# Designs tried in a protein design chat: VHH binders against Large ribosomal subunit protein uL22 (rpl22). Part 2

Target 1, 185 residues: Large ribosomal subunit protein uL22 (rpl22), of Caldivirga maquilingensis (a8mbl4)
Amino acid sequence: MRYWSIRDEDVIDLVKRRYNVTISADQIAKARGFEFRISWKKAIETARAIRFLTIKQAEDYMEKVKDLKAPIPIKEFTRKQAHHNVPWDGWPVAKWPVKVADSFLQVLRNLESNASYRGLNIDNTVIVHASASRGMRIRNYMPRALGRATPWFQDTVNIELVAVELPAELVPKKFSWARVLKAIK

## First folded at step 1 (VHH)

Design a7 (framework vhh_5c3l_4)
Fold by ESMFold2-Fast, scan of step 1:
Structure a7 (fold): chain B 185 residues (1-185), chain A 125 residues (1-125)
Amino acid sequence: as target 1 above (185 residues)
Amino acid sequence: QVQLQESGGGLVQPGGSLRLSCAASGFTFSDYEMSWVRQAPGKGLEVVSDISGSGSSTTYADSVKGRFTISRDNAKNTLYLQMNSLKPEDTAVYYCARVYEDILTGYSYDAFDIRGPGTQVTVSS
């Protein structure tokens, strides 16, 4: 009943245009997760960062982010700190998106399982589509003090990943973590 | 409805140990990154330690690294801070806090949308 954000025909066309390889629909693996309570903006940047990595490289990247070793680049270059309407404003440190990485890792593990079930060689399976979209809003209450609450909505994020098996010669052999770290502002 | 309540503070001699607990209620505890934050008398807030919602990732301030351990029990909705090799400079009110993520800027800040009333830790001979 629900549609994927990309059709199999569009995946086949993308692979042909980018890699000059013709694949069939049975070489496509998909996974998605719904209603993660994570930042949509960070999820978009994470999805962008893992496109065209192998499933194993993307999993390794997420594990490194969870270890706080490899942050995901955020493309908004504003120097103006947004005012938080919270009792404790804290310090404006760019935290490595551990919760976002954990959510993507869950979907990646499902993708790996689905690809394996379809008989694909995981070492040669490359993510060709990764998207993060806004999900349903969940209404919660924040306390003003310990005796009163103010209503707020928690935005949620849906994650969708699509991967295909490629010939070994077209598969990225190494991902440069040093380049990713240097690119982060 | 949403509440955090610290316990386990007290008086301890230099080199001693204390374990702080924080009981969370009124929200899905495992969905949130949690922090321990402290405030020494006459000073500002210092973030001591953070832990991810799953508990798989932790960070520590340089001042406590190697001495303090943060952990959580999501089945019991409880956050912990094990404090070893305590020093007089660790004297502070310790707060359990729920981390706020700013969606508009795309940054996670050490900003908190809820904190407990705090528990006093005094390290003195």
Scores: ipSAE 0.000, ipTM 0.117, lowest interface PAE 15.9, mean pLDDT 74

Design a8 (framework vhh_5c3l_4)
Fold by ESMFold2-Fast, scan of step 1:
Structure a8 (fold): chain B 185 residues (1-185), chain A 125 residues (1-125)
Amino acid sequence: as target 1 above (185 residues)
Amino acid sequence: QVQLQESGGGLVQPGGSLRLSCAASGFTFGSYDMSWVRQAPGKGLEVVSDISYSGGSTTYADSVKGRFTISRDNAKNTLYLQMNSLKPEDTAVYYCAKDSDYYGSGSYEDYMDVRGPGTQVTVSS
């Protein structure tokens, strides 16, 4: 019962405007997931970071975010700990958004499966639309440590990914960790 | 309605082991990252370990890496911390915490989203 945030006609138009290539609807693959309990702000940043990457590059990015294993920084933790396995010195000292990466990876794996089912070359399939939209809010209460229940609300996030197969010449062969880090900082 | 209840703390000798448990209720346990946080006497809070909602990713503080193992059972709404080769420096109150989805900045407030009353671990000869 939910509609896609972008129509096939709009995807075709986007690809024509950006890459000067005419595609048909049979070259489009889609995947989405609903009601992830993740930060909407971080999901938006993650969606922006993966736009115009191949499915494989985006999956690799999500796996590396999960694998960084940086401890959450407080007074007792040094910057050296956070940088131990980091590919770039500018990497944030704070814990990486592992659950955001897990959520996007689930949707990316579904996207890869859908693209394969449609006969697309996964190595040449590029994400042209990535969105994170607000889902339903969930009301929660803080523990009664102070003698009062404090209401708080958790937002849920819907993730929507659309990818298309492009000519190999237009497919990005490399992506920079610096670009990815700046997009999600 | 959201509740976290730690158990399994106690007195143990250096080199000993303890397993902490945290029973969660009032929220969808399998949808949230969980953490173990401790506070030693006269010190601030220290995050010792995190686990993703699926159990697929874990992190550990350098002070406990190789000695502690975090795990979860989403079917039982329970979080665990297996503590091996305990040292006097591990003496602290250990808290189970539900991670915040709003801010991933690594500040103290990120770990205060929901926290249990704690369980005391004392490592002494």
Scores: ipSAE 0.000, ipTM 0.110, lowest interface PAE 17.0, mean pLDDT 72

Design a9 (framework vhh_5c3l_4)
Fold by ESMFold2-Fast, scan of step 1:
Structure a9 (fold): chain B 185 residues (1-185), chain A 121 residues (1-121)
Amino acid sequence: as target 1 above (185 residues)
Amino acid sequence: QVQLQESGGGLVQPGGSLRLSCAASGFTFSSYSMSWVRQAPGKGLEVVSDISDSGGSTTYADSVKGRFTISRDNAKNTLYLQMNSLKPEDTAVYYCAADEFYSGSYFPEYRGPGTQVTVSS
C-alpha cells in the first residue's frame, strides 16, 4: 500500500491558487522513485529547489549539479537585494550533492515519460509538487575482521514528483540561480 | 492557509496615480521577498518591482523606474506599490507575489488573485 503524499484535488487547488488556472486530473503527471541511498536532508533541499520549474528546467539543473566536480569552499550566502537573474559565476556556491542530483534526474526522466504518455506538452509542464520522504531501511552486513558479519542498516529516501501542463504564457521562461543556491548546500 | 489579497486597482486617466496594497497572511511575511508582477492582455508576465524581506533593497523594471515605488510594512504584513504618472501601457492585472528562495520570481511560491489596473482616457 503506497499512496501519494498529495491528492489530485489538492494539486488542482494549488494550481488554481498559484496560476489562476482550472485544470482537470488528466492534466496531472506523476512519478516516484523508491529506496535511493542518498541524504534525506539534501534530498529535501533539492526537492525545494526544483518546485515550480518545468520538467526540462529541472532536468537541466540536475545535469549542471552533476557536472560540478570540485568542492566549492563557500558553504553559505546572504541575499543582498531582490534579484531577477543572477549569473552562475557571480555567486558563492556550496558543494553539490551529485548522488542526490542523479536520483532526482532518474525520477524526472520518468516524469517526462509519463507526461508524454498522457499527451501533455512537455515544454509547458511544470513541477507543482516535489517531496522527499524517509524510505525503507536496507539491512546489510559488514564483515568483522575476525568473526561473522555484523548487520547494519542503510537509510533510504523516496522521491515524489507531480507536474501539470499549463498554458504557455504561464510557463517559467528563465531559470533562477539564486533559488538554486538558497535551496542546496 | 497562505493568502495574498490585492486591492487599490481601478480605472485612472493617463498621468494619474494609484496605490496598490497586498494583505498577506498564513506565512512569516518578514522572512519572504515580495514582488509585484503584471500581465497585460495577450502578453506575458513582467516583474515590475521587488523588495527584500527587510525592505532594505528594491529593484524596478526599466519600464516603471522613477514612476513606481515599492514598499512594505512587516508589522502589518502588507506590501504596497505607489504608481505615479500612469501610462496606457501600464494597463494590466497586477499580482502580489511572495517567494522564500527567489526575489522577483515570475512564478512565485505564493501569488494573489490579482487586481485590474486600467489606464485610459
Scores: ipSAE 0.000, ipTM 0.138, lowest interface PAE 14.2, mean pLDDT 75

Design b1 (framework vhh_h_nbbcii10_fgla)
Fold by ESMFold2-Fast, scan of step 1:
Structure b1 (fold): chain B 185 residues (1-185), chain A 127 residues (1-127)
Amino acid sequence: as target 1 above (185 residues)
Amino acid sequence: QVQLVESGGGLVQPGGSLRLSCAASGFTFSDYSDYALGWFRQAPGQGLEAVAAISGSGGSTYYADSVKGRFTISRDNSKNTLYLQMNSLRAEDTAVYYCAADYEGFYPLSSDEYDYWGQGTLVTVSS
């Protein structure tokens, strides 16, 4: 079953509570990706980091992560590692999850396409729901010495993104490190 | 920068035991770490074979059928070290043993999924 983790009514309610704006279901864009072979914990942190960014800001962020230019805040990493292994001192991440960033970028590109198809202004479209959930466990086979295959199971992750068009005055106009840091609190 | 250094290899008799160690630097073996860690081996004239893997959170272990019940993978987060306890060694266990770390996710027995590798340590099982 591929049901959405959030209903349109819940999205509308969230936007009303957070932005004090009433939207209709036709201002909502959605995208999903399934069975990504990525870390669930890193996917959760990535989902937190992109919430309340515009689609374009989130895409830019993922591209920067893929270029090893921007970290994703992962709570379990020590501040000591962050100081030595990231471009900015004091950043709470020591590793860049390139595969996770690529997976989210794929879903973000689909979200942008879907929003554009629905007639939404992409510059004013903000991600209001981002989730990463455990997907189907996939049975794989690894070749062994002497030609024998070894069975094993691979964990997968499903990514779900929902964005809405907001009035321009409520849209974040610049990428904010403060927003990213706030998301991990 | 991630670095892995194996130690503990050597010559042992069939039926003997040996413990391999892999010391890691550039990341920590936190219980909440997403690094998957594994041991792989390459016998003379053969391809790379999976031996064992442990999830980044330390909750799940995986073993190749050829070593199940004989080998034990474990980690010590306080020493940032991965171990492979090898019991009831056989001649066919002779190989160079490699420590591997996965940058992202849990990919237990696929060498293609691991980003970081040690230099290897030779284990020879013979009379």
Scores: ipSAE 0.000, ipTM 0.149, lowest interface PAE 14.4, mean pLDDT 74

Design b2 (framework vhh_h_nbbcii10_fgla)
Fold by ESMFold2-Fast, scan of step 1:
Structure b2 (fold): chain B 185 residues (1-185), chain A 126 residues (1-126)
Amino acid sequence: as target 1 above (185 residues)
Amino acid sequence: QVQLVESGGGLVQPGGSLRLSCAASGYTSSDYYSYSLGWFRQAPGQGLEAVAAISSSGGSTYYADSVKGRFTISRDNSKNTLYLQMNSLRAEDTAVYYCAAGEDWGYVSLEPYDYWGQGTLVTVSS
């Protein structure tokens, strides 16, 4: 008994205001995922970043976010942190940006499948609504390595994506993230 | 660059109280709010022990059995500050206390914590 955070009529109104085109409800595709164990604030920022990208552009973006984390040596990150706020050496770095990207990619893959099932042209399907909201709390445990196991309650995040098919002339052309990655180096 | 600075440590008699503070700098309030925050301690000759932690939303807390009922963790996201209220202190609580921040994994461990303070000494003795 979960309701969507946006109604179809509000999606239609948004598209009319932004793109000056009228769409019908059959041009709307939706996907959501529940109870991801990721940072809510990072999820909100990720949701904002993918709004008004095509499904394919957003998927590519999430893959590039994962690649940006994966190519960076854990030892290099540990070394830099040991010089500032880490009181001792040898601790592994957190992999949280990868988890956020993976969670969004899962929902994006479902969105792509749903859009295809509805007969939408994926190349012309644009994300017009992306939200991250707080989910249910789940019970977790302190790792045994730091003493006895102890229950902990973790907050979770729900991700909701809505996309619509637009006329090709209004669709952002596919972005090359290689230029962004090159600019970082 | 994120920096955590502890304060409030000192000498206290058994049965006394202290409040530790951890001030965060080098990032925005919204970034701070996204972190799981915790207190760890290390007594001379002992390993690092998790004391208390609080989730990014403030809705979930953890306490080690040794401090449960005596210590209270809280956070003020508007001040980018983490607190540890320590009551009914015992000689066994004597340690260097560290605050730590890491992206929210929902449990207290060294694995998710990226940022650590330099530590503040708490000594419980008469």
Scores: ipSAE 0.000, ipTM 0.111, lowest interface PAE 18.5, mean pLDDT 71

Design b3 (framework vhh_h_nbbcii10_fgla)
Fold by ESMFold2-Fast, scan of step 1:
Structure b3 (fold): chain B 185 residues (1-185), chain A 129 residues (1-129)
Amino acid sequence: as target 1 above (185 residues)
Amino acid sequence: QVQLVESGGGLVQPGGSLRLSCAASGFTSSEYSSYALGWFRQAPGQGLEAVAAISGSGGSTYYADSVKGRFTISRDNSKNTLYLQMNSLRAEDTAVYYCAAVDYFEDSGYPSEHDFDYWGQGTLVTVSS
């Protein structure tokens, strides 16, 4: 859909409920991207992992994922893995969805640009809504013998991010890996 | 604006029963039915704990080991209402119970408070000694 999955009024209410602070609509920045050729389940877990991080913290996290230095918590798949292969403590499985991280980085950079254009302090801008939804299926054709084509479809994902500027005292100053580990347990 | 309001809490004797309700507003019936819903609790001196959850389709349910066999989660999409039937209550079930909602939840995963976007204000359940 062309409409945002969350309205400004709902964002303001969420911020009041979670942080006990009242914001106005001019403190809200939004960005979305469409039809990324990535795993929907991995995108959902990535969205969960970056909620309530600052834009800069989320960007750093995605860069580390791209460099194969940080996994994304994929809780629905954790219990399905048997081997030990983690670069950091607390997870039984490490997964680095580089393409998913790149897609989120594109949207995060657009979010940062939008926030800057609106005059927001990026250091104090926190992601309060992050979602991944099913996008349009893309039709492709696989050639057959005798020049005939067989159609097949590729699933896509839409990413939506919403961030708000908060008072400096409420903004996390350091990203905590312990917090990420706690979220998956 | 999505709002969740819990009701049905109160004082009950050990071995007794209570039914909690969570009324949702700000949804159409179609929207409500797609949301995953859950009950979380916070006991005195403890952290927030997932109690039960039900998928958007109502086909999948989760229960914490501590309540499995005693509690039943259900939903009525025509009334935009979530229920928790609590039987064989114990002193350790004393807690503030919160209703929560999220637009997507993988039914093979464990629910955590970090997965849910909308929350009620909570209702107190006290199981007398």
Scores: ipSAE 0.000, ipTM 0.109, lowest interface PAE 16.9, mean pLDDT 74

Design b5 (framework vhh_h_nbbcii10_fgla)
Fold by ESMFold2-Fast, scan of step 1:
Structure b5 (fold): chain B 185 residues (1-185), chain A 127 residues (1-127)
Amino acid sequence: as target 1 above (185 residues)
Amino acid sequence: QVQLVESGGGLVQPGGSLRLSCAASGFSFSDYEESALGWFRQAPGQGLEAVAAISTSGGSTYYADSVKGRFTISRDNSKNTLYLQMNSLRAEDTAVYYCAKDFEGYLTWEPSDFDYWGQGTLVTVSS
């Protein structure tokens, strides 16, 4: 069993700093998932993209990413791209990480269920902490080429989401690309 | 059943050309769930090297420096087939060539980012 990456006291302090509102621990909902076979770098950017959205806004966003209707802005950190190849224009790069979005959607649906169980108003419940951390590595094998399978390792990712109920006047009414782009810069 | 089957490999002399094909079944290249299609190769005693990749939309391509200007990646969505046109072949192009597909929507060109792989087709460049 593992501890959460953020304590309730730290969540309460974050909400006080950002929203100038004092909340109690019973207004906090949490959910996490373990060992998703997804890109850690894309998961980090997806976590940043959904911070400070309502649970419903984040779920809608992930559904749209899965439908290739909305991208995740990613500040590319991958070294494997050739220096003089420019496959995409502009920064940050816009990507549609379908498997990452599906993994986040699974955790978001658990978060929604947990928030409902705690009696929180889901329409006013905002994600204040979203993290993606390294999970265990899984050893895989390359398909055969009429020879031996070559082992390779796949990293896994753990996703942790924390949301709080806020007064309606402080809750975001609309999704904002400017906010998402600012958060990852 | 998702399957990728490569063909078109063989023996060719230096300076020659070959066209590799990758026929896909169990899914469509037009499927919006698919993010990238690519070619990788493995020379004897070496690891997998990315050769070329094309986005599912066809709007973006990648080429390794060693093949840039000589190889061209293309696709025919109506035939559900990926192609690699290889021109001005060199001895160092000798390798088993693999077709691969990912679902992540990210052109990282790491083998671990690709979900489905073909069995490979051998290309030998020698006199």
Scores: ipSAE 0.000, ipTM 0.145, lowest interface PAE 14.8, mean pLDDT 76

Design b6 (framework vhh_h_nbbcii10_fgla)
Fold by ESMFold2-Fast, scan of step 1:
Structure b6 (fold): chain B 185 residues (1-185), chain A 124 residues (1-124)
Amino acid sequence: as target 1 above (185 residues)
Amino acid sequence: QVQLVESGGGLVQPGGSLRLSCAASGSTFDYYDTYGLGWFRQAPGQGLEAVAAISGSGGYTYYADSVKGRFTISRDNSKNTLYLQMNSLRAEDTAVYYCATDLSYEWTGDYDYWGQGTLVTVSS
């Protein structure tokens, strides 16, 4: 039996305390996914990172993580990208693997679909709750020694996202960091 | 929603040390640790330069090549405060230093919240 980790009443209260805006339950969109075979620790960090982003910003973030982890299609092993004073130049590879980003992206796309179905303005819909919890352990067997099967368990993670539509003036503005710095130079 | 106020700037001689602080207001502990934060500087007649950045969790840091090994970025999420420890200061470090919360992702900006700036002057 699976319950939501947060009630609509708690979401309404959170939005009132944080944004000083009163919303009704019809402005709430939810999505969840179950039993992803991903790192729980990395999933918690990812959930923290996407809180209070718009759905579109969070989706873009997950795509960026996937892109940075993807193999380079042009194999030019001596190529060095010049450092041009953008914060993400020189950043280490993200600690989130592609699998974690893909799992969150699946739930985010479901959240976007659910929000659209409810008639919410996606550009103004902000994630106010993001949770990664331990799911069911999957029991597997690997042959060990002379025909003996060794049981091992793969931990799974459940992802739960809740978003609300806010007035446009309270929604975080999206801009390209590299574009801003390029425009100044 | 988030306001940033820098402090700790001043006059220091070459080789000296200085610690900058950036206090965030209008946010809670849970909100604050969602934001990546950075330090930027602008010297007279120069463009804006990224100096250092730190992820919301503190697990990732970035430093410009010009300051690596001399500057250390850190944060205290319980106090909603960002720090920049500046050691072995040089005349070329003279600039107005800005705190920014443009890094809602670890490496991209989604917000344009900036502090007012604090002047750091390194002179003999």
Scores: ipSAE 0.000, ipTM 0.153, lowest interface PAE 13.2, mean pLDDT 71

Design b7 (framework vhh_h_nbbcii10_fgla)
Fold by ESMFold2-Fast, scan of step 1:
Structure b7 (fold): chain B 185 residues (1-185), chain A 125 residues (1-125)
Amino acid sequence: as target 1 above (185 residues)
Amino acid sequence: QVQLVESGGGLVQPGGSLRLSCAASGFTSSYDEYYALGWFRQAPGQGLEAVAAISGSGGDTYYADSVKGRFTISRDNSKNTLYLQMNSLRAEDTAVYYCARGFDYEESNPYFDYWGQGTLVTVSS
């Protein structure tokens, strides 16, 4: 078995502490995606942004990001890594992480499917754990037609989502940007 | 498997115009594609230089300072084709031009993992 970053007993404990609700392991839905070729920093910030949203709210958020209608807050902007890519000197860095949003949406769709399979009410299913971790590094080469092959490496990201069904009274009915922004550290 | 084939290169006089095309195959061409497409060039005895890039949706374009106002990048997703319209050509634009597909790391510059074989552009009288 491949290891999850959080155990079911830890999820149950978190839900009890945060919501004062006792759940069993059969009320937990999980989904993972591996080796996405996306920014790890932006993936971490996306994971923070979707924690404690319902699956539907998180999916809507990602769709809006993909349509360039909603930003993902970027807490830390790192210096460009010219050593690992072809330089874009003087070119602006896009602030809309559409590839990151697409990757999370893929995992969210799987999470929704898994939750439905387990008989959970999707409208009341809340993401309680969202994690972005470093994945396998992918080695790439410049084509030989450009002279000698030059190796470079692309980092990948693994995404892990865990959601639980909560009583309707504990589930927010309205998506709120203020809530999302306040929750992000 | 993605394949990129450049065409449209040739000999042109200074001040002239030329349009390069890059035919893409092995993937669907849609406005939902999140891969950047770009043009790069390598002049004789020089290193690889980025020229222009366009987002998957076609909504965002980026140009090297040396070509801004002279070159225009565009894509036609219905034809799976990337274009570079080059106007007001200068001798220093002489190079082999490559098209490429890359990943969009927005916190850093795009990484390109699929390249064409190149097309020669010579600007000379």
Scores: ipSAE 0.000, ipTM 0.150, lowest interface PAE 14.1, mean pLDDT 72

